# Designs tried in a protein design chat: VH-VL binders against q9h9l3. Part 77

Target 1, 176 residues: q9h9l3
Amino acid sequence: PRKMVAIDCEMVGTGPKGHVSSLARCSIVNYNGDVLYDEYILPPCHIVDYRTRWSGIRKQHMVNATPFKIARGQILKILTGKIVVGHAIHNDFKALQYFHPKSLTRDTSHIPPLNRKADCPENATMSLKHLTKKLLNRDIQVGKSGHSSVEDAQATMELYKLVEVEWEEHLARNPP

## First folded at step 22 (VH-VL)

Design z113
Fold by ESMFold2, last read:
Structure z113 (fold): chain C 176 residues (1-176), chain A 124 residues (1-124), chain B 107 residues (1-107)
Amino acid sequence: as target 1 above (176 residues)
Amino acid sequence: QVQLVESGGGVVQPGRSLRLDCKASGFTFSDYEMHWVRQAPGKGLEWVAVIRYDGSSQYYADSVKGRFTISRDNSKNTLFLQMNSLRAEDTAVYYCAKEGYWQSSTFHRYFDYWGQGTLVTVSS
Amino acid sequence: EIVLTQSPATLSLSPGERATLSCRASQSVDDYLAWYQQKPGQAPRLLIYDASNRATGIPARFSGSGSGTDFTLTISSLEPEDFAVYYCQQYDFWPITFGQGTKVEIK
């Protein structure tokens, strides 16, 4: 049986006018929500927009941040061979410059049974905040100081658990 | 630079079909969710539909659900809107729209780039 | 569905005056609000995103403020090219919705 982890990342703006999204924090939690990894990460490119309102990333966080290449190696070692749960997880993998096997990937933004449980349109991409409020009765991402990737990864794992049995059976019958 | 160019608009009778195309350039098309937004003459803006970055999922405004189909071909950088069973109230300029920057824990579904629009007129 | 109510419907001002446009949401949309300018025969142009961030190439006279349910677009000193219709848009909830518009016209 494969171990399961949840991942969430925070991005900053790089490239022309800060429009490129680059990894600046990554958090990974296990099935029980214990933190396996949580590091600030220095992008290889100049940061144009910290996006602090959303990312929580400030200049001081980058002073001793782990260089991207090193952090990526650490993160991929944790992810290899595991079922990885995330919300809009393709963005996390893009920021890592990595593609996890589809058969081992779970995206809480794209699980129709989860939307149905929340009484949301089956095909709509719902925010982590709204699903967490509706299904877990928890407020996450509160305040204006930016989001916590630990909080978000933990919420993502708890959401997946609500549909885990059904969705794992679905995927076994319908391999991606 | 980012460009979105719509085509396929015209005058059609009620009950007929029309397909709109939107050719995209200047960004990695497959990184972004894409939208159609419309504006009836002299009226405000109405969101119509969205399609997931990989084309695997679509969501529609109630006013068009069951009649319109949004699709994309990422190999051709093209977004489509198939409009069936057209009604007079579908008369509008139709815009192709691109979402802003992508993030992991939040969705920034404002539209930083719009096409110039293509006019669809449904008239008997 | 989130209703965005813009006020006033029409704002008649002269060049050089300050314009203040309001957008009120039927429930909190956090900071997930954008403002657009539209001139006749043109596509909308993004002015402000995430409630208060100025889009690329937008002059400093445009500013956005507010959060939750109450949002304001301010044009500190109107230029002739600013006479247009302005729309707010929320993107916290599906479906995405727009306000009905505020027309800023020459007095």
Scores: ipSAE 0.842, ipTM 0.934, lowest interface PAE 1.1, mean pLDDT 94
Fold by ESMFold2, fold request of step 23:
Structure z113 (fold): chain C 176 residues (1-176), chain A 124 residues (1-124), chain B 107 residues (1-107)
Amino acid sequence: as target 1 above (176 residues)
Amino acid sequence: QVQLVESGGGVVQPGRSLRLDCKASGFTFSDYEMHWVRQAPGKGLEWVAVIRYDGSSQYYADSVKGRFTISRDNSKNTLFLQMNSLRAEDTAVYYCAKEGYWQSSTFHRYFDYWGQGTLVTVSS
Amino acid sequence: EIVLTQSPATLSLSPGERATLSCRASQSVDDYLAWYQQKPGQAPRLLIYDASNRATGIPARFSGSGSGTDFTLTISSLEPEDFAVYYCQQYDFWPITFGQGTKVEIK
């Protein structure tokens, strides 16, 4: 079977008035939660809003951050050929300016059996924080200093494992 | 620059149907989840429905489940609300609303842009 | 379902006075709270998002504070254009809910 990784990114505000979302951190973990990649990334545009309350990104993190083009190349080498798990993962791929094959993509924000296990409406897009609390009995994203993409990627992988057998069988019978 | 324009409101009898349109411009429509929010005359705001950025999933307020259908056509930058089995209590101004910025593991479902609204009156 | 309770229902003040509007959530909504202004015959206008961030083009006299269950919108010195209805909104839980509104009117 193909190797499986989980990804989570943090974005900052760029462009006019900081409304554009640009990649500023990316973390990738393997199936067991070991960190394969964790870098602060310098967007090619001026940062207008660090969004620190959510992103955890501060000015000092950008001083020696890896330039976007270099980081993107490193990240895509890791993702190629693998099943990639994320939460609202289309946003992570958009920030990377990349499209991963649908057949190799798993989005914990859009898996009806996972919602059902959490006693949530199957068609509601639930936050990573709430799913993790309900299904793993863990508090993540605690405090006001911003989120850790390593913590979030690890939680995302653990959530997927709860429905992995069922969902992989479903996808095999219903190819995208 | 961002613009949302609702249309399709009017006066209709109870039990009848009506479709609302919302034409969007000035942003990448397919990047955002879109919402309908309504306001009955002299009352506060009530969230009605949301649709996923790609149209694949919808969620509704209990007051409209089974009667209303939210949909979108990303090729035409248009959001729809099909309202069936209308009741007097559905009388309201209906607003199309856009979510704020996107992030990876958090959802910022405040509404940074609203249309001017379209009035639906359900009366006999 | 999260109930947002706004206080007071009506706030009668003069231009130049400080307005303090309260929004209380029935359980913690973290910082996932927004404030809107609505004038008669108009759509709501976003003032504050993520509890304390001013939206684009909103004057500095508007500020948001609080977290969890207790939130405050402050208008430091009322201008004539600030007499309107104000709503809070949470977006931590489904369904999205709004407070019932606080009307700020000329004394």
Scores: ipSAE 0.837, ipTM 0.934, lowest interface PAE 1.1, mean pLDDT 94
Fold by OpenDDE, last read:
Structure z113 (fold): chain C 176 residues (1-176), chain A 124 residues (1-124), chain B 107 residues (1-107)
Amino acid sequence: as target 1 above (176 residues)
Amino acid sequence: QVQLVESGGGVVQPGRSLRLDCKASGFTFSDYEMHWVRQAPGKGLEWVAVIRYDGSSQYYADSVKGRFTISRDNSKNTLFLQMNSLRAEDTAVYYCAKEGYWQSSTFHRYFDYWGQGTLVTVSS
Amino acid sequence: EIVLTQSPATLSLSPGERATLSCRASQSVDDYLAWYQQKPGQAPRLLIYDASNRATGIPARFSGSGSGTDFTLTISSLEPEDFAVYYCQQYDFWPITFGQGTKVEIK
């Protein structure tokens, strides 16, 4: 538990047509849901699409945003050596341009027992919103103003805690 | 430029098997979830199957579950659909389709690019 | 599964006229809704994603609106090349589902 953190990132669109996903916010919480990190991050490339409906990112958030290189260093310092829990976490790591060991990674979008508990198909990739509603009876990502990465990271941790014992035992027997 | 090219379609008898291929280019294939969608002659569109970016998970429509297998080879930028125990109602043009952009904890499974499709005809 | 019902089944219009196509979901799909255009012998082409975002290369005369259960595709002024079949698609729930289509034909 002390070595476990949950991460969630928000991404904006960069590149000529805004199809490249770039990190614009990152939130990290501990096992109890306490915020360890929450920063707006300035991508190295020009933002073409803030994707605000989903990311919650607006232009004013970038005014004092932490440069990507600096933020990445801060985040990696927190993640190093930790079990990192996330939802579709491969996208977060991709946005961070970072590789975290698979043995220390927990993806709540790819845990069959979690889906089973939610009465969902075990092989279907479910959204964080749907799993949170089904298993925690909590609405997240409400409204049209965009996501809160803190809220999402906290929800992700709470979901994982529901299957932690079972899944950790599974991984011990079947290391990735 | 993004391109998806299906192949492997043809005429087969009921109960037989057929494998479709989809060659992708113009984007980082291994970053995206890939799908198969089919369309019976003169009918609408029907989602068939999805495979995760790394091939670690597959999910199917009830109509093909247990008979079809979706797979991928990221080193070759190729998507596959193994179709077993084919039925007359499987007759359709089969499209491979790329998912939209990726976000954290959210999935945007619209299809921004499609192949031209390959026709599968199941008839005795 | 989510049922998407499109209306009307057929829309007969002349070039230059405004086309309004409806897509109704059996339950809320938030903004996870896309629109496609398909012409005979061709693959579908993405028009709108996330309910209201126009895909790259799509003319400004195409627009998407709505959220939850009721969605609309609007073609402000029909061009000759716009006569085709249009499909809506939801991607909020498994399985992914499509509407039955609306045919926009020339009057």
Scores: ipSAE 0.913, ipTM 0.955, lowest interface PAE 0.6, mean pLDDT 96
Fold by OpenDDE, last read:
Structure z113 (fold): chain C 176 residues (1-176), chain A 124 residues (1-124), chain B 107 residues (1-107)
Amino acid sequence: as target 1 above (176 residues)
Amino acid sequence: QVQLVESGGGVVQPGRSLRLDCKASGFTFSDYEMHWVRQAPGKGLEWVAVIRYDGSSQYYADSVKGRFTISRDNSKNTLFLQMNSLRAEDTAVYYCAKEGYWQSSTFHRYFDYWGQGTLVTVSS
Amino acid sequence: EIVLTQSPATLSLSPGERATLSCRASQSVDDYLAWYQQKPGQAPRLLIYDASNRATGIPARFSGSGSGTDFTLTISSLEPEDFAVYYCQQYDFWPITFGQGTKVEIK
């Protein structure tokens, strides 16, 4: 448990058409949900679309945002050697331009027992919002203010705890 | 520019099999979910199947579950749809479609790019 | 599954007129709604995503509004090339579903 953290990132649109997803916020929590890291991050390229409805990112958040390279170093220092839990976590790692070992990665969007517990199809990729509502009876990502990566990371960790024992046993038998 | 090109459509009898291919270019194929959507002649759009970015998971519409298999080869930027036990009601233009932008914890499964479609006709 | 009901089934208008298309969901889909345009013999083209975001290259005369269960696609002033079938699509719930379409035809 002490070697487990959950991560959630918020991304904005960059590039000529705003189709490139760039890291703009990252939150990391420990097993108990305590915040280890939560920073706004300045992408290296001009932001074309803040995607505020989803990301919660606004222009004002970028004024004192941590430059990407610096933030990346801080985040990687925290993640190194840890079991990292996330929801669709491959996107977070892409945004970080980082690849965590598969054996140390837990993606709550791809855990069939979790879906089964939520009475969802095991092979369907469910949103964090829906799983959190079904299994934790908690509403996240409510309103038009955008996501809270801290709340999302905490929810992700809580979801994983529901299937941790079963899933860790499964992974032990079927290492990636 | 983003391009999706379907192939493999044709005329088949009920109970037969057919495989569709979709060649992708102009974007990082392995970053996105890919979908199949079909449209019967003169009818609306029907979602068929989705495959995860790395091919590790597939999900299907009830109408094709157990008969169709979606797969992908990221090294070749190609999406596949294996259609078995074809029925007359499977007659449609089949489109491969790319999901929208990717984010954390949420999925924006609108389709920003479509292929031209390939016609599958199932008839006796 | 989520049922999307579009109205009207057919909308007959002249160039220059305002077109208002409705899409109603059987239950809330939040802002996970897209609009597409389809012309005969062509694949659908994305117009609006996330309920109100205009896709790249889409003219400003197209706009999307609404949230939850009621959504609207508006074409402020119809151009000749805008006469086509329009579909809404939700992506909040599995399975992904489409509306039955609204045909915008020339009067």
Scores: ipSAE 0.915, ipTM 0.956, lowest interface PAE 0.6, mean pLDDT 96

Design z113
Fold by ESMFold2, fold request of step 23:
Structure z113 (fold): chain C 176 residues (1-176), chain A 124 residues (1-124), chain B 107 residues (1-107)
Amino acid sequence: as target 1 above (176 residues)
Amino acid sequence: QVQLVESGGGVVQPGRSLRLDCKASGFTFSDYEMHWVRQAPGKGLEWVAVIRYDGSSQYYADSVKGRFTISRDNSKNTLFLQMNSLRAEDTAVYYCAKEGYWQSSTFHRYFDYWGQGTLVTVSS
Amino acid sequence: EIVLTQSPATLSLSPGERATLSCRASQSVDDYLAWYQQKPGQAPRLLIYDASNRATGIPARFSGSGSGTDFTLTISSLEPEDFAVYYCQQYDFWPITFGQGTKVEIK
């Protein structure tokens, strides 16, 4: 049985006017929600906008942060060969400069049965916060101090569990 | 510099079809969800449709659902709106619009760039 | 289905005066609110995103504040080029919705 992990990242703004999104935190949890990885990551380029309201990233977190190249190597070792669950997970992989096999990728922002369970339109991209509230009766991302990628990864795994049997069967019949 | 250029507007009769194009440049088109937003003459703004960054999923306003189809060709940096069974109330300037920056667990669906719009007039 | 109600509908002021525009959401939209300026015959221009962040190239006289249901756009000292229609937009819920607009006109 293939191991399953959930990932969530936080990005900061780099490049001109801070419009490029660069990885500054990554959290990975196992099926039970135990933390396998949680590190602040120093982007290879200058941070223009910490986006703290959303990312929770502050200048002090970058002082001893793991350089991107090193962190990427650590993260990819954890992800290799596993089913990886995320929310809008293509953004997490883009921030990692990485491609994970589609057959091993699960995106809770793009699972029609999950939306159906939440009484949401099946093809609308719902936020992690709204799905978690509707389906788990839990408030995440509370407050204005920024989000926790550990909390978000844990919520993502719990959301996937709600549709895991149905969706794994669907993918077996409809290989990507 | 980001540019969005709409084309394909014109005068058509009710019940007919029209296709709008939006040519994008100055950003990585395939990184972003893209939208159509319309504005009837003298009226406010109405969101019409969105398409996922890879084209795999679409969502529509109730007023156009079943009649309009949003699509994209990422190899040509082009967004499309196929409008079928047009009605007088579809008369509007149609804008293509680009979402703001991408993040992981939050969606920032404000529109940082807009095209100049293309006018569609549905008149008998 | 979030209704955004802007007030006032029209704001008649002179250059140099402070403009205060309100946007009220029918339920909380957190900080997922943007403001746009639109001049006749032109596309909307983004002013403020995520409730309070100024967009690229927007002068410091524009500021956004508020969270949840009550939001304010402030123009600290009106310039001649600021006379336009202003729209708020929420992006926390589908469908995306806009307010009906506030026209800022010269007195």
Scores: ipSAE 0.842, ipTM 0.934, lowest interface PAE 1.1, mean pLDDT 94
Fold by OpenDDE, fold request of step 23:
Structure z113 (fold): chain C 176 residues (1-176), chain A 124 residues (1-124), chain B 107 residues (1-107)
Amino acid sequence: as target 1 above (176 residues)
Amino acid sequence: QVQLVESGGGVVQPGRSLRLDCKASGFTFSDYEMHWVRQAPGKGLEWVAVIRYDGSSQYYADSVKGRFTISRDNSKNTLFLQMNSLRAEDTAVYYCAKEGYWQSSTFHRYFDYWGQGTLVTVSS
Amino acid sequence: EIVLTQSPATLSLSPGERATLSCRASQSVDDYLAWYQQKPGQAPRLLIYDASNRATGIPARFSGSGSGTDFTLTISSLEPEDFAVYYCQQYDFWPITFGQGTKVEIK
């Protein structure tokens, strides 16, 4: 438990057409949901689309945002050696330009027992919103103001706890 | 420039098999979910299948479950659709489609790019 | 599955007129809604994503609005090249589903 953290990131659109997803916020919580890290992050490239409806990021959040390279160092320091839980976490790591060991990674979007518990197809990639509603009876990502990466990270950790014992045993028998 | 090019379509008899290929270029193929969408002649669009970015998971429409298999080779930027036990109702233009942008914990599975499509005709 | 119902089935208009297309979902799909244009013999082309975001390269005369169950695609002033079939698509629930389409034809 002390060696487990959950991560969630928010991305904005960069590049000529805003199709490149760039890290703009990162939140990390511990096993109990306590916030270990929550910072707005300044991408190295010009932001073309803040994707505010989803990211919650606005221009004002970038005024004092932590430069990407600095933030990346801070985040990696926290993640190193930890079991990292996330939802579609490969996107978070991609945005961080970081690769965490597979054996220490838990992706709640790819845990069949979790889907089964939610009465969802085991091979379907379900959204964090839907799983949280079905299994925790909680609404997240409500409204039009954008997501909270802290809220999402906390929800992700709580979802994982529901299947932690079973899944850890499975992974022990079937190491990635 | 993003390009998707389907191939492998043709005329086959019911019960036979066919494999479709989709060659992708102009983007990081391995970063995105890929989908197949089909359209029967003169009809609307029907989603067929999805495969994860790394090929580790697949999901299908009920109409093709157990008969079709979606796969990918990221080293070759190629998406595949193995179609077995073909039926007349499978007759359609088959499109490979790229998902939209990616965001943490949110899936934007609209299709920003499509191939030109390849026609599959199942008839006796 | 989520059923998307488009209306009207056919919309007959003249160039320069305003076109309003409706897409209704059987239940809320939040803002996970896209619009496509398709011309004969061509693949669909993305117009709108996330309910109201215009895709790159799409003219400003195209706009999307709505949230939840009711969505609208508006073409402020029809150009000759806009006469085509338009589809809505939801991506909030599995399976992904499309509307049956609205044909915009020249009067």
Scores: ipSAE 0.913, ipTM 0.955, lowest interface PAE 0.6, mean pLDDT 96
Fold by ESMFold2, last read:
Structure z113 (fold): chain C 176 residues (1-176), chain A 124 residues (1-124), chain B 107 residues (1-107)
Amino acid sequence: as target 1 above (176 residues)
Amino acid sequence: QVQLVESGGGVVQPGRSLRLDCKASGFTFSDYEMHWVRQAPGKGLEWVAVIRYDGSSQYYADSVKGRFTISRDNSKNTLFLQMNSLRAEDTAVYYCAKEGYWQSSTFHRYFDYWGQGTLVTVSS
Amino acid sequence: EIVLTQSPATLSLSPGERATLSCRASQSVDDYLAWYQQKPGQAPRLLIYDASNRATGIPARFSGSGSGTDFTLTISSLEPEDFAVYYCQQYDFWPITFGQGTKVEIK
């Protein structure tokens, strides 16, 4: 059985007017929710907008943050060869400047059976917060101090487990 | 400079079809989910539809579900709205709209850029 | 579906006055709220996103506040170009919804 991990990232605004999204934190958990990686990451560009309300990233976190190139290498070593679960995971991969094989990628924002279990429209991209509340009866991303990528990665893994058997069978019959 | 330009509006009879185009420039089109929003004359704004960044999934307002189809061609930076079985209440200015910055576990679905709009009039 | 109720429907003021516009959500939308300005014949213009962040190029006289169910757009001193219709929009729930608008007009 192939190892499975969940990933979640937090981004800050860089580039002109802070419109570019750059990686500033990454958390990876295993199937049981144990933390395999959790680092603040220093973007290679000047941070224009910490987006702290959402990212939880503050100036102090950047003082000893791992430089992007080093962090990317560490993260990709963990992801290689594994099934990687995320929520809107294409954004995490964009922030990492990385492409993970489609056959090993699971996106909880784009799994119709998961939406159906939540009594949500199958084609709507539901937020992690709302799926977690509906399906796990759990509040995440509470408060205004920003989100925890550890909490979010753990919630993402628990959501995937709800549909894991049926979705893995679906993908085996319908290879991406 | 971000720019969105709609075209394809006009006057049509009820039951007929129209296709709207929205040409995008000045940003990486394939990074963003794109929307159509409409405004009936003298009325407020109504969200119509959204399409996923890669075109793989679409979601619609109940008022247009089953009649309208949103699509995109990322190689041409173009968003489309196919409107079938048009009704008088579909009369509106139709805007294409771009979402704000992207994140992972949160969605910031405010619209930082809008097209100029294209008028669709459905009348006998 | 989340209903956004804007008040007042019309706000008649003179240049230099302070405008206070309200948007109330039928249930909490956290900070997932935006404000737009629209003038006749024009597309909406983003003013405020994520409840309180001023969009690029928007003058400092515009500010957004509130969270959850109650939100306010404040224009500290009205300029002639500020007479327009203002809409709030939530993006926490599908479908995305807009308030019905508040018209700010010259007295």
Scores: ipSAE 0.848, ipTM 0.935, lowest interface PAE 1.1, mean pLDDT 94
Fold by OpenDDE, look of step 22:
Structure z113 (fold): chain C 176 residues (1-176), chain A 124 residues (1-124), chain B 107 residues (1-107)
Amino acid sequence: as target 1 above (176 residues)
Amino acid sequence: QVQLVESGGGVVQPGRSLRLDCKASGFTFSDYEMHWVRQAPGKGLEWVAVIRYDGSSQYYADSVKGRFTISRDNSKNTLFLQMNSLRAEDTAVYYCAKEGYWQSSTFHRYFDYWGQGTLVTVSS
Amino acid sequence: EIVLTQSPATLSLSPGERATLSCRASQSVDDYLAWYQQKPGQAPRLLIYDASNRATGIPARFSGSGSGTDFTLTISSLEPEDFAVYYCQQYDFWPITFGQGTKVEIK
């Protein structure tokens, strides 16, 4: 079986109005929650909005940040051939300007059995925060200092483990 | 610039069906959740339905569940709302709305852009 | 569902005056709160998102504050074009819900 990793990214706003989401941090953890990658990343364009409340990114984090192209190469090397777990992971891949094979992607924001286990509507997209609280009885993304992509990646992996067997069987019967 | 243009509204009798369209432009349509929000005459705003960026999932307000269907065609940058078994209380201006910016692990489902709305009147 | 209660229902003020609008949630919605302005015959316009972020193109006289259950929209000095209905909206819980609105009218 293929190895599994979980990914979570933080994004800042670039472009004239800061509406473009650009990668500014990426964290990758293995199946056990061990950190494989965690770097601040420098977008190729000027940052207009750090979105610190959510991203946790501040100007000081960009001083020695890894240039986007370099970071992208490092991250893709880790992800290649892996089953990649994430929450609303399509956004992470967009920020990375990379698309992982659908058959090797697991999005915890779109797993009906996970929502069912959390007594949430199966077809509603739930936040990582809410699912983590309901299913793991753990508070994440607490405070106003911004998110920890490591914490979020770890929580995402833990959530997936709860439905891994059932979901993998489902996917085997219903390939994307 | 971002534009959302609704169409398809009109006057229908109770029990009938109607389909609304929303044509989007000025942004990458397939990157965002799209929503329908309605407003009865002289009343406040009521969220109706949401559809995922790729159309793989839909969720509805209880008031329309089982009767309305939200869908999208990303190749045409168009959002749809199929309304069946219409009731008098469904009378409203229907707005299509774009979700806010996308971020990791969180969803910022405020609506930064709205269409002009299309009026649906259900009356015998 | 989360109930958002806005107050006052109607706020009568003159141009140049400060307007303070309240939005109270039945339970904490963190900072997942937005404010909209709506004028007659028009679609709502986004003013504030994430509780305190001013939307693009929105004048500096508009500001949002608060977190959890209590939120405030402030218009530091009312302009004639600011007389309208204002709605708050939470997006932390399904279903998405709006306040009933506050009408800011000219005295």
Scores: ipSAE 0.901, ipTM 0.952, lowest interface PAE 0.6, mean pLDDT 96

